# VH-VL binders against Lactate racemization regulatory protein (larR), part 32

Target 1, 221 residues: Lactate racemization regulatory protein (larR), of Lactiplantibacillus plantarum (f9uss8)
Amino acid sequence: MVLTDIEYLLSYLEAHHVPTIKKKRHTYLTYHGLAEHYTYVLKDGIIKNSIILQDGREYNLSYIAKPDVISLLRDEVSRSTDQPFNVRIESEYATFYQVNRVAFWKYVNSTPELQNYVKNYYRKKLSENILRLQRMVMNGKKGAICAFIYSLVDLFGRKVNEGILIDFVVTNDDIAGFCGISSRSSVNRMLKELRTDGVITVKNHKFIIQDVSYLLDQIAN
Below, E stands for the ipSAE of ESMFold2; O stands for the ipSAE of OpenDDE; V2 stands for 0.75 times the mean of E and O plus 0.25 times the DockQ between their complexes.

## First folded at step 16 (VH-VL; framework fv_ebronucimab)

Design q4 (from m3 with heavy chain T100S; at its last look DockQ between E and O 0.79; V2 from the best seeds 0.00; counts 0 for: pae O 2.9 > 2)
Fold by ESMFold2, look of step 16:
Structure q4 (fold): chain C 221 residues (1-221), chain A 122 residues (1-122), chain B 111 residues (1-111)
Amino acid sequence: as target 1 above (221 residues)
Amino acid sequence: EVQLVESGGGLVQPGRSLRLSCAASGFTFDDYAMNWVRQAPGKGLEWVSGISYNSGSISYADSVQGRFTISRDNGKNSLYLQMNSLRAEDTALYFCAKDSYFEYGQGYFDYWGQGTMVTVSS
Amino acid sequence: QSELTQPRSVSGSPGQSVTISCTGTSDDVGGYNYVHWYQQHPGKAPKLLISDVSKRPSGVPDRFSGSKSGNTASLTISGLQAEDEADYYCSSYTSSSTYVVFGTGTDVTVL
């Protein structure tokens, strides 16, 4: 009957014959600080947002695993066209609508349903960034890892007999990058504590969460 | 001191079976994944199979899939490779390798045994 | 590709430097920092030399160094010594169903 905001956006882009592009695993759609004249909308696949810190480490910010606009931090009146993040493909491939930035904002400004999408987009991103800020002020590395693992439930979680399967391979480098931990060995030690305490286990290279309440107890509000 | 000692190699005819063992000591065995790696005479290293700390993840090289079975007994600190339907191309020195992580792939092989020789010949 | 490409052999005189390449794809060397190097002397088991592209385990001389760019990792041996004459293998994590892949191996000869 009534399309969700994102369903409406996707239908709108299809009706206007907006071209798509396809990118392979571990290639980049955009790079932080480089000029970009397009707005990209994820049609299919999984991507990771990150920035490169001054010491060369890649600090991971978020995954996008369902259709959504990649970034709206630059509006139609801004003189800056610089991209705020690196965007890397994490699935075998991903497909994006590619629409001129000025044209995209003209669509939004003339279409109440797209205006509603944009309002909800900013509300969602603000909420996500508040939660991310809370994670950054956690007192311990273990709390940050617990918060990160819990955040994967909404993106990749699926109930199974053994607990909640995170249906995506998450490496210890991924965890280090999302949690701001400089060493793989520190991540491994804290994962061992979670395994020993019966909080997580591993099957087919994927985590299974066995005690969600433990994760929640470790997370700052 | 970490030690890995392979055994169970020998001469067998094609189509027969052989079971390799690897006795581990000097580390907490059930904290780490374990791997089998083989090397045919005069050839390079070939990864054969890996098993996670809890046996929850197991993979095989395509060349041995369906014929070989990796297993571990954490109570005996032992890794095993059951090799069925052996072929001449399975002739190799078989190494037991300790992974640095509880899951194979994301870690490196920090300790290796000296290997046990398997010869498959008519 | 199901194995990483290395040169068959390299050689150098004592005191000089040699570099061994290890070329894969975006599914392995290019996409992850799980690239490792092993040294194998004749008749001996392999030994870990470099982990995670560039990390040296305790006891490995600082004349061994590792790096990568794109889909190619490199091992450099500076100040080549007679004891460095051995076979060298790279390995990588891969997103394929095996999760581990080895290189073809490189025979280093000290002239």
Scores: ipSAE 0.700, ipTM 0.870, lowest interface PAE 1.3, mean pLDDT 89
Fold by OpenDDE, look of step 16:
Structure q4 (fold): chain C 221 residues (1-221), chain A 122 residues (1-122), chain B 111 residues (1-111)
Amino acid sequence: as target 1 above (221 residues)
Amino acid sequence: EVQLVESGGGLVQPGRSLRLSCAASGFTFDDYAMNWVRQAPGKGLEWVSGISYNSGSISYADSVQGRFTISRDNGKNSLYLQMNSLRAEDTALYFCAKDSYFEYGQGYFDYWGQGTMVTVSS
Amino acid sequence: QSELTQPRSVSGSPGQSVTISCTGTSDDVGGYNYVHWYQQHPGKAPKLLISDVSKRPSGVPDRFSGSKSGNTASLTISGLQAEDEADYYCSSYTSSSTYVVFGTGTDVTVL
C-alpha cells in the first residue's frame, strides 16, 4: 500500500516522535502577526484560517477539515516568522503536530517524499486561492455566497434524500467573513432568496443544497 | 406594524397542561424563526424554546426539555407552546419573540409580545 | 442553567457614562459576534437595544453603544438620562446546549 503525500508526512512525524498539542473549540492555535517558531500539521479536527483587517473586521480564508500542514507561506530559513493568519479551532477538539520550523524543513530537504508533499501542497493551495479570488470578484455578493456554499460540498457534503447536506454549522457571520460581506443581515436576505428559489433549505442549522446546478450557474457567471 | 399577541396563560395546578398561542402579523411569518422566552416574577429572562421558519430546527432549554413542545402553523401565522407536566418553577410571563433570522439562536429578537402569564400553583 | 454573567446593578448620575459587562465563554460571547442587548422597563416587554455586538436598531439613541473583547461584551450608556433607568439583558448565540443564552440582567439606576 502506497501512502499518499499527507499520509507519508504524518507517518514521518509520528516516527520522529514529534509532539502533539490538542486545542479546544473556538480557541486559537495561532494569531496573525505574532512570532511563530513552529510549523503546525493538523492531525485531526477542523480549523478556520482568517485575517483581522485594519478596521477590526475578520475575513475568513478557509476551512481545513483533513490532515494537512496549516501553512507553508513563510520563509523556510527563518527560525521564527510572523504567523500569516489566525487559526481557530472549529471542531470540538483539534490535534496538531508541533514541529520546530527548522526541523521541519530539515526533514523536507532530506526526504524526497516530503519534498513531493510540499510541491503538491503549493499547487493545491494555489488552486484553492485562485478559486477563492474568483468568488470574491464574480457575480456580486449573491454569487459569492453561492460559490462559498458549493465549496463546502467537498469539505462537509453528504448525500441525503433532500439533496446534499453540508454537515457543518456555518453561521451568517461566517458566510459574511468568507464572502467579504459587511452586513450579516444582507447575508440573511440572500439566503432567504436562495431558500425561496428552492436552492437550499436549512435543517438543524445546517444547509441542504437542493439545486446544485443553480449554484454552479452562479459560479460560472 | 409588527404585532405579536400571546394568549393561553392562566392559573393551573402542578402536573397539568397548558397551551400557549402567539398570533403574528405585520411581517412574513414563514421567513423567520420564532421563540418563546419567559420571565419569572422579579427574575431575569430565560430562553425557553425556538423553532425555525420551516420547523426543521427545534430546540429547548434543559429546564423544559421533554415537557414542552414548540410548534408553528405558518398558514395561520401562529406559534404555539404546549406545556405539559407543569411545575411551580414554570410560573412566568411567557413572551413570544420574533427572530431576525430564519434560524433561531444566531439572530436577535427584534419584536416581542406583551406576554401571557402562566401561574402554576397548588 | 447556563447564563451570561452581568453585574446585578449599575448606577450613575444624569450625564454620566455607565458600562454593563456581559461575560460568557468561548462557546458563546467569545465564539461569535452574536451578542445582543435588550432594555426592559418595569411592566414592559423587552426591547432590542443593540444587535450583533455593536449595531443600533432604528430609534435607539447613539448614546448606547456595544463592544466585545474576548469572552466579555459591554454595553455603554453615555449621557445617562432618567428614562434609561431599566433592566438590561445581554444574550448570545451559543454552541452549547441551548443555542440562546441570556445574561443575568443588570438594574441600571439613575441617581
Scores: ipSAE 0.240, ipTM 0.743, lowest interface PAE 2.9, mean pLDDT 90
ESMFold2 (binder alone), look of step 16: mean pLDDT 93; pTM 0.951

Design q5 (from m3 with light chain D27S S95D; at its last look DockQ between E and O 0.77; V2 from the best seeds 0.62)
Fold by OpenDDE, look of step 16:
Structure q5 (fold): chain C 221 residues (1-221), chain A 122 residues (1-122), chain B 111 residues (1-111)
Amino acid sequence: as target 1 above (221 residues)
Amino acid sequence: EVQLVESGGGLVQPGRSLRLSCAASGFTFDDYAMNWVRQAPGKGLEWVSGISYNSGSISYADSVQGRFTISRDNGKNSLYLQMNSLRAEDTALYFCAKDTYFEYGQGYFDYWGQGTMVTVSS
Amino acid sequence: QSELTQPRSVSGSPGQSVTISCTGTSSDVGGYNYVHWYQQHPGKAPKLLISDVSKRPSGVPDRFSGSKSGNTASLTISGLQAEDEADYYCSSYTDSSTYVVFGTGTDVTVL
């Protein structure tokens, strides 16, 4: 059986006895702007990347809900760098490999498979960020919300009789943070509209997408 | 004007049942979650139960779980609380509280009723 | 059953400033910006005072303010007036079990 690139990374880290750390829900692994000596690889759990804006607001960047490197955006030559994001744990627990930054890149530079992982990582992240940027600029706030909700399908989506269940509680505050919306009332209003139009429903505090086509149309416009 | 009017309170013996009602007006009832909050005499506020706009989500405090049932009739703009197996510690003023969101918890209670008193005593 | 921790009572003279703390956990106060404050006068229903940590609804004087740091939210009453004598309750969204939790309540006395 051929391992995926991430599976290979995980196996590699295990083989090299890289230590793991476990964090509780709503604790932070890293803070934006603080010096960091480690590269973290999510082993298990769900995290949220965010940044604090100059005005004190928090902007949510992404959920990571499967094994992956948290970030490779900083200089690989540096022993220490400023952490690019706040990383908050959103699952009950999250487990991370904590690998020294220098060691991490030594591993990568000496292993073609890991080089391939890094290459694919950047491609993937670039694609994701392009889509995120599109979401932020196209079709107003409602479109942004639609795009965001749709983006949750790949992360947390599960087919149910009623549609696609987003099997993760996403608060209005979260939505606001992901979509750059400052007014919660605006988020509430737009969600109400989506509900009224039969696009989404909510059960057990989770969204169910009933009209995926509507969301896609909003994203396309 | 938003109005919430509770009814159904009274004096009952332990082990008995009581059904509370809350009549809502002045807003689109089926757009908002509703909650029951109680306050024992001389004590603080205690959240009892919440129900989402379409009854798709329901939760209870541990203290009433298995004994109380929250429900709503959107056609009648009414909220209900069926209380079974009542205990002395259930003695309280029971408030109906309007949520500001269609799911309870993420909003706040912007309107409260005056409450209906439930007394459980031998 | 989980409750948010408030001081039992706080007091101040007219014109003074008093602060009420509301301490929870990372599952409630510390995890979300859904902290609300309610004022309750004797024999009356609770009234919304502050929503979402620091938002004042219409009709609430600006001498009431809210803030949050870590797992502790705070309500500050500046320029304390006789009419401010009441019980104050914080509440928060929580993902632990019930989605809503109240504080233990604080009795504010104006001396």
Scores: ipSAE 0.827, ipTM 0.911, lowest interface PAE 0.6, mean pLDDT 93
Fold by ESMFold2, look of step 16:
Structure q5 (fold): chain C 221 residues (1-221), chain A 122 residues (1-122), chain B 111 residues (1-111)
Amino acid sequence: as target 1 above (221 residues)
Amino acid sequence: EVQLVESGGGLVQPGRSLRLSCAASGFTFDDYAMNWVRQAPGKGLEWVSGISYNSGSISYADSVQGRFTISRDNGKNSLYLQMNSLRAEDTALYFCAKDTYFEYGQGYFDYWGQGTMVTVSS
Amino acid sequence: QSELTQPRSVSGSPGQSVTISCTGTSSDVGGYNYVHWYQQHPGKAPKLLISDVSKRPSGVPDRFSGSKSGNTASLTISGLQAEDEADYYCSSYTDSSTYVVFGTGTDVTVL
C-alpha cells in the first residue's frame, strides 16, 4: 500500500528512533522569537500558531489538526534560530517528534521521498497563506468572520440533524485573533447578526452552521 | 435601566423543593446568557448554573448537578431555578446575573439582582 | 468543584497599594483571558470591577488595575481608600464542563 507523504515522514522518523515529547493543553511548544534548534512534527493533537502584534494583541495564524511539520521556514544553512510562531496546544494533549533542525534537513537531503514531502509541504503552505491573505483583506469584518467560520468546517465540521456542527469550542477571543479584529464587542455583534439571520446557532458551547451558503456568499460578496 | 428581581426564596425543610424566579427588564433578554450564583451566609460566591440565550447550553456546579434545573422563558423575560432535594448546604442568598455574551463563560456578569434568600433547616 | 485560590485577607493603610492574587490552572486563568474581578460591600450585590484581565469599566476609578502572569491573575488597588474595604472575587472561564469558576474571595481591610 502506498504511503502518503506525511505517512512516509512519520515512518521514517520512527525507523530512525526520533524521540517524542508530549505537551498538555494550553502549554507552549515554542514561542515566537526565541531560539530553537529543533524541528517538530505533530504526531497527534491540535495546535494553534500565533504571533503577538506590536500593540500586544495575539494574531492567530492557523490551526494544525492533523500530523504535519510545525514549520519549515528555516533550512540547514539559516543563521537565525528564532521560532516563527507561538505554538500552543489546544487539544487535551499533543505529541511531537523532536528532531534536531540540522539533522532533519540531512534526512531530507538524503531521501528523495522526504524531498517530495517538503516540496508538497511548501505548495500546501503557499496555498493556505494565499487564502489567509484574502481573508485578511476581505471587505468588512463580517466577511472575515464568515470566512473563518467556513474554514472551521474542513477542520472540525461534522454533519448533525441541526446542520454542520463545529466539533471544537472556538472562543470569541479566538475569532477576534484569527480575523484581525481588535474588539471583542465587534465580534459579538457580528455573531449576533449571524445568529439572528439563522446562519449559526450554539449547542453545548459549539457552533452549528445552519446556512453554509450564506457564509460563502458573504466571503465571495 | 437594567433590572433583575429574584423571588421565590424562603424557609424549607431538607428534602423539599423550591423554585426561584428572576424577572428581567431594561435589556433584550434573549440576546444574553443568564446565570445563578449563590452565597452561603458569611461565605464566598459560588457559581450554580448557567444557560445560553436559547437554552442550547446548560451547565451546573458539581454540588447541585442532578438536583437543580435551570430554565428560561424568553417570552416572559424570566429565568428560573428549580431546586429539588434541598440540603442544608444549599442555604444561601441566590443571585440572578446577566451575562454579556449569548453563551455563558466567555462573557462576564455586568448586572446582578439583590438576591433571594433560601434557608434549608428544621 | 474547581475554584480559584485567593488569599483570605489583605490589609493596607490609606494611600498604600495592595495586590490580591487569583491562582488557577492552565484550564482557566492560565489558558484564557476571561478573568474578571467583582467587588462586594457588606449586604450588597457584587459589582463588576475589572473584566478580561485588565479592562476597567466606565465609572471604576483608575486606582484599580488588573494583570496576569502564568496561572495567576492579580488585582492591584493603588492609593487605597476607606471605601475600598470590601470583599473581592475573581472569576474565570474554564474549559471544564461548568465553564465558569469563582475564586475563594479576599477580604480587604483598610487600616
Scores: ipSAE 0.708, ipTM 0.876, lowest interface PAE 1.3, mean pLDDT 89
ESMFold2 (binder alone), look of step 16: mean pLDDT 92; pTM 0.936
ESMFold2, look of step 17: ipSAE 0.683; ipTM 0.856
ESMFold2 (binder alone), look of step 17: mean pLDDT 92; pTM 0.932
OpenDDE, look of step 17: ipSAE 0.800; ipTM 0.903
ESMFold2, look of step 18: ipSAE 0.704; ipTM 0.873
ESMFold2 (binder alone), look of step 18: mean pLDDT 92; pTM 0.936
OpenDDE, look of step 18: ipSAE 0.433; ipTM 0.811

Design q6 (from m3 with light chain H36Y; at its last look DockQ between E and O 0.85; V2 from the best seeds 0.00; counts 0 for: pae O 3.4 > 2)
Fold by OpenDDE, look of step 16:
Structure q6 (fold): chain C 221 residues (1-221), chain A 122 residues (1-122), chain B 111 residues (1-111)
Amino acid sequence: as target 1 above (221 residues)
Amino acid sequence: EVQLVESGGGLVQPGRSLRLSCAASGFTFDDYAMNWVRQAPGKGLEWVSGISYNSGSISYADSVQGRFTISRDNGKNSLYLQMNSLRAEDTALYFCAKDTYFEYGQGYFDYWGQGTMVTVSS
Amino acid sequence: QSELTQPRSVSGSPGQSVTISCTGTSDDVGGYNYVYWYQQHPGKAPKLLISDVSKRPSGVPDRFSGSKSGNTASLTISGLQAEDEADYYCSSYTSSSTYVVFGTGTDVTVL
């Protein structure tokens, strides 16, 4: 069995006895703008990346729900850098490898497999961010919500009789934050419309997508 | 304009059952989650149960889990609370409360009824 | 059963400001901006006073304000008036076992 790039990274970190930290739900691992000396690798759990806007509002960037480096956005040369994102724990607990930044890049620079991971990481993140930008700007508020909901399928989606269950609780506030919508009432209204139109429903406090095609159409327009 | 009217309260012995009703008017009933909140005499508010607009999501406080059943009839604009195995500690004024959202408990209770009194005593 | 912690009572003279704290956890007050305040006069149903930490519904005087820091929300009543004498309850959505959690309640007395 050939390890994936992330699996290789995890195995590497374990082999080097990199310490782990465990955080509780809704606590923060990092804060945007604060100095950071470590590179964090999610080992287990779900986190949300966000930023604080100029006006003090919070914009939600992404969920990370599988093992991955939290961020490689900052320069590898620096021993410390300002953390680019707020990182909040969304699962009951999340566990992270806490790697010294210098050590992390030393590992990467000396290991072709980890170099490959980093290369793929940037490709993946670039792609994700392009899609996020498209979601935000192209289809209006309702389209943005549709695109966001659809994006949850890969992260949390599970096929059920009624459609696709998003097996993760997402609040309207979260949706607003992901879509750059300042009015919660607007989000609520649009969700109601989707519900009324039979596109989504809710069961046990979770979204069920009943008409994926509708969502895709809204994204395409 | 919005009205919530609770009924069904009374005096019952421990172990008995009681069914509360709430008649709603003045708003689109099936667009909103509904909740029961109770208040023991001289005590604070305690959330009891909530039900989403289509009954797809239901939640109970631990104190009533397994004993109480919340339900709704959207055709009758009515909310119900079936209370079984009643205990002395269930003695309270029971309020019907309208949510501002359809699900998740993300909303707040913008309208309350006047409550119906339930007394459980030997 | 989980409750948000409020002071039992607070008092002030007419015209003064009083603040009621509401302390929860990262699963409720600290986890969301879903903090609400209710006013309850004796023998009456609760009335919504503040939503979403700091929003005032229509009809609520601007002398009522809400804020939050960490796991603690606060209700401030400025320019205290006789009619403000009531019980005040905070509440929050919670991701714990319960749907909604209420505070223990605070009796506000106007001296």
Scores: ipSAE 0.140, ipTM 0.720, lowest interface PAE 3.4, mean pLDDT 90
Fold by ESMFold2, look of step 16:
Parts: sequence; structure tokens; C-alpha cells
Structure q6 (fold): chain C 221 residues (1-221), chain A 122 residues (1-122), chain B 111 residues (1-111)
Amino acid sequence: as target 1 above (221 residues)
Amino acid sequence: EVQLVESGGGLVQPGRSLRLSCAASGFTFDDYAMNWVRQAPGKGLEWVSGISYNSGSISYADSVQGRFTISRDNGKNSLYLQMNSLRAEDTALYFCAKDTYFEYGQGYFDYWGQGTMVTVSS
Amino acid sequence: QSELTQPRSVSGSPGQSVTISCTGTSDDVGGYNYVYWYQQHPGKAPKLLISDVSKRPSGVPDRFSGSKSGNTASLTISGLQAEDEADYYCSSYTSSSTYVVFGTGTDVTVL
């Protein structure tokens, strides 16, 4: 049976005895703009990428909830090692392989299967970033919230009797930060509309989507 | 005017049960989470339990877990607290508190009742 | 059980400033901006003073302000007045199974 590219990467790291580190909820792995000489690969847990805008606001970019490389923005010949994002742990714990950045790229350059992982990684990230840009410039705040909630299905979605459970606690501040909305009360109002229209409900502090087609209809009329 | 009126307090022996009620008026009851908060004589506030707008989320302080049951009847605009196996340390003034959000935890408590006194003593 | 740590009491003379601390963990005060402050006069129900760490609701005097650093939130009362003599409680969202946690409370005395 042929390993997926991420399965190959994880097996490769284990075979080379790459060390791991463990971080607790709400601590940071990296900070935006600070130098870092390591490439990190998520082994387990959930993290959130964010940046701090010039006016001090924190803008949330994405979750990583499955094994994946945290960032490949810098390669072995880049003159800058500035981290592109703040990386905060959102699960109780998260575990990362810790690999010297230059050494990681030497592994990649000598290993066709890792080269394939890197090509697929960049294609995936480009597609994800295009969708993030669309969410940022979508007409109206409600459309952005609907797009964000819909995007959680692939990350945390699980079919249950009541609909599609988003099996992760996402707060109204999280939603505001992912949608570029500065007002928690605006998010609350729009979630109330979705709730009263039968689109979402809440159980155990998690959203259940009851009408996915409504969410899709609010995205790109 | 938003109003919350607690009832059902009284003097009881340890090991017995009481059921508290909170009658709500002046707002759309099923838009908001509701909470019980207690205050022992001369002591601070202690959050007891919360319930989401639809009863889909419920949790309890560790001190009452397994003994107390929160519930609501949105048709009667009423919040309840069933208190079983009462102990002396449950002696307190029990407040009903309205949340500003449909889920407890993320909002604040904008309206409180006057409270109903529960005394547990031999 | 779990609770946010506040000083038992704080005192000041009229016109002075007092600060009340509220210390939690990265699972509550440190990890979220859902920190609230309540004022309670004797025999009365609590009243909201500060929401979302630092936001002052309409009708609350500007001498009340809130902030946080790390795992500690602070309520500052500047220009202390006699009517500010009361109990003060913080609360926070928490990632624990309760989702709500309250502080131990602080008695403010105006000398």
C-alpha cells in the first residue's frame, strides 16, 4: 500500500529520530517576525495561525488540525528566518517534530517522495489562501461568517443525528478574528439570525449545522 | 422592564432536596443562556450552573456536580434548579442571572434576581 | 474548587486610586478576552462594571478601568469616592468543563 505524502514525511522523521517538543494550550510555538531556525511538523493537536496588524489587532488566518508542516515559507538559502505567523496551541496539548530548517531542506532535496510532499503542500496552501482572500473581501459580514463556518466542516465536521457537528469549540471572538470583524456584538447578532432561521444550533458549546445549503447561498451570490 | 424572581428557598435538613424556580419577564427568554450563582452568608459569589438557550449545553461547578440539576421551560419563561443531597455548605442566597449571549461563558450577566435563601442545617 | 484569585480587601482615601488584581491561568484570564468585573453593594445584586477586559458600559463612571497582562486582570478605581465602597468580583470564560469561573472577591474600603 502506497503511503500518502504526509504519511511518508512522518515515517521519514521517525526513522531519522527527529526530536519532538510538546506545548500546552494557549502557549506559542512561534511569534510573527521573530527569527527561528527550525521547521516544525505537527504530530498531533490543534494550532491557530495569526498575525498582529500594524494597529495591534490580531488577525486569525487558519487552524492546522491534522499532521502537516507549520510553514515552508523560507528555504535553505533564504537570508531571512522571520516567522510568518504567530502559532498558538488551541488543543490541551500539541506535539511537534523539531527539525533544523537547512537540514529539513537537505532531506527534501535528496528525497523524491519529500519533494512530492512539498509540491502538494504549496498547491494546497495556494488554494487555501485564495479561499481566505475571498472570505476577507466577501460582500457583507454575514457572508464571511457563513463561509468561515462552512470551512470548519473539513477541519472538524462530523455527521450526527442533529446535522453536521463542528467538533471543536469556536468562540464568537474566534469567528470575529477569522472574519476580520472588530465587533463581537455584530458576530453575536448574525449568529442569532442563523440560529433563528434554523441554520445552526448549539450543543455542548459546539455548533451543529442544520442547513448547509443556506450557508452556501450566502457565499458569492 | 427585565425582571427575574427566584422562589423555592427555605430551611431544610442535610440530605434533603429543594427545587428553586426563577420566573423571567421583560425579554425573549429563549434567546439567552441562564445561570445560577450563589453567595454563602458573608462570602463571595460562586457560579453554580449554566444552561444554554435550548438546554443543549449544561455544566455545573465541581461542588454541586451530580447533586444539582439545572433545567428550563421556555414555554413558561422559567429556570429551575433541582438540589438533591443538600449539605450545610450549600447554605447560600441563590441568584438567577441572565446571560447576554445564547451560550453561557462568553457573555456577561446583565440582569440578576434578588435571590432566594437556602439554609441547610440540622 | 477552581476560582480566580483576588486580594481579600483593598483600601484607599477619597481621591486616591486603588487596583484590584484577578489572577487565573492560561486556560481562562490568560487565554481569552472574556474577563468581566462586577460591583456588589451590601444587600444588592451584582452590577456589571467592565466587560471584555477593558470596555466600560454606558452609565459606568470613567474612573473605572480594566486591563490585563498575562494571567492577571486588573480593575482600577481612580479618584476613589465613598460610593465605591463595595465588593468587587471578576469572572472569566474558561476552557475547562465549567466554561465560567468567578474570582474570590475583594472588599473595597474608602477611608
Scores: ipSAE 0.685, ipTM 0.861, lowest interface PAE 1.5, mean pLDDT 89
ESMFold2 (binder alone), look of step 16: mean pLDDT 89; pTM 0.911

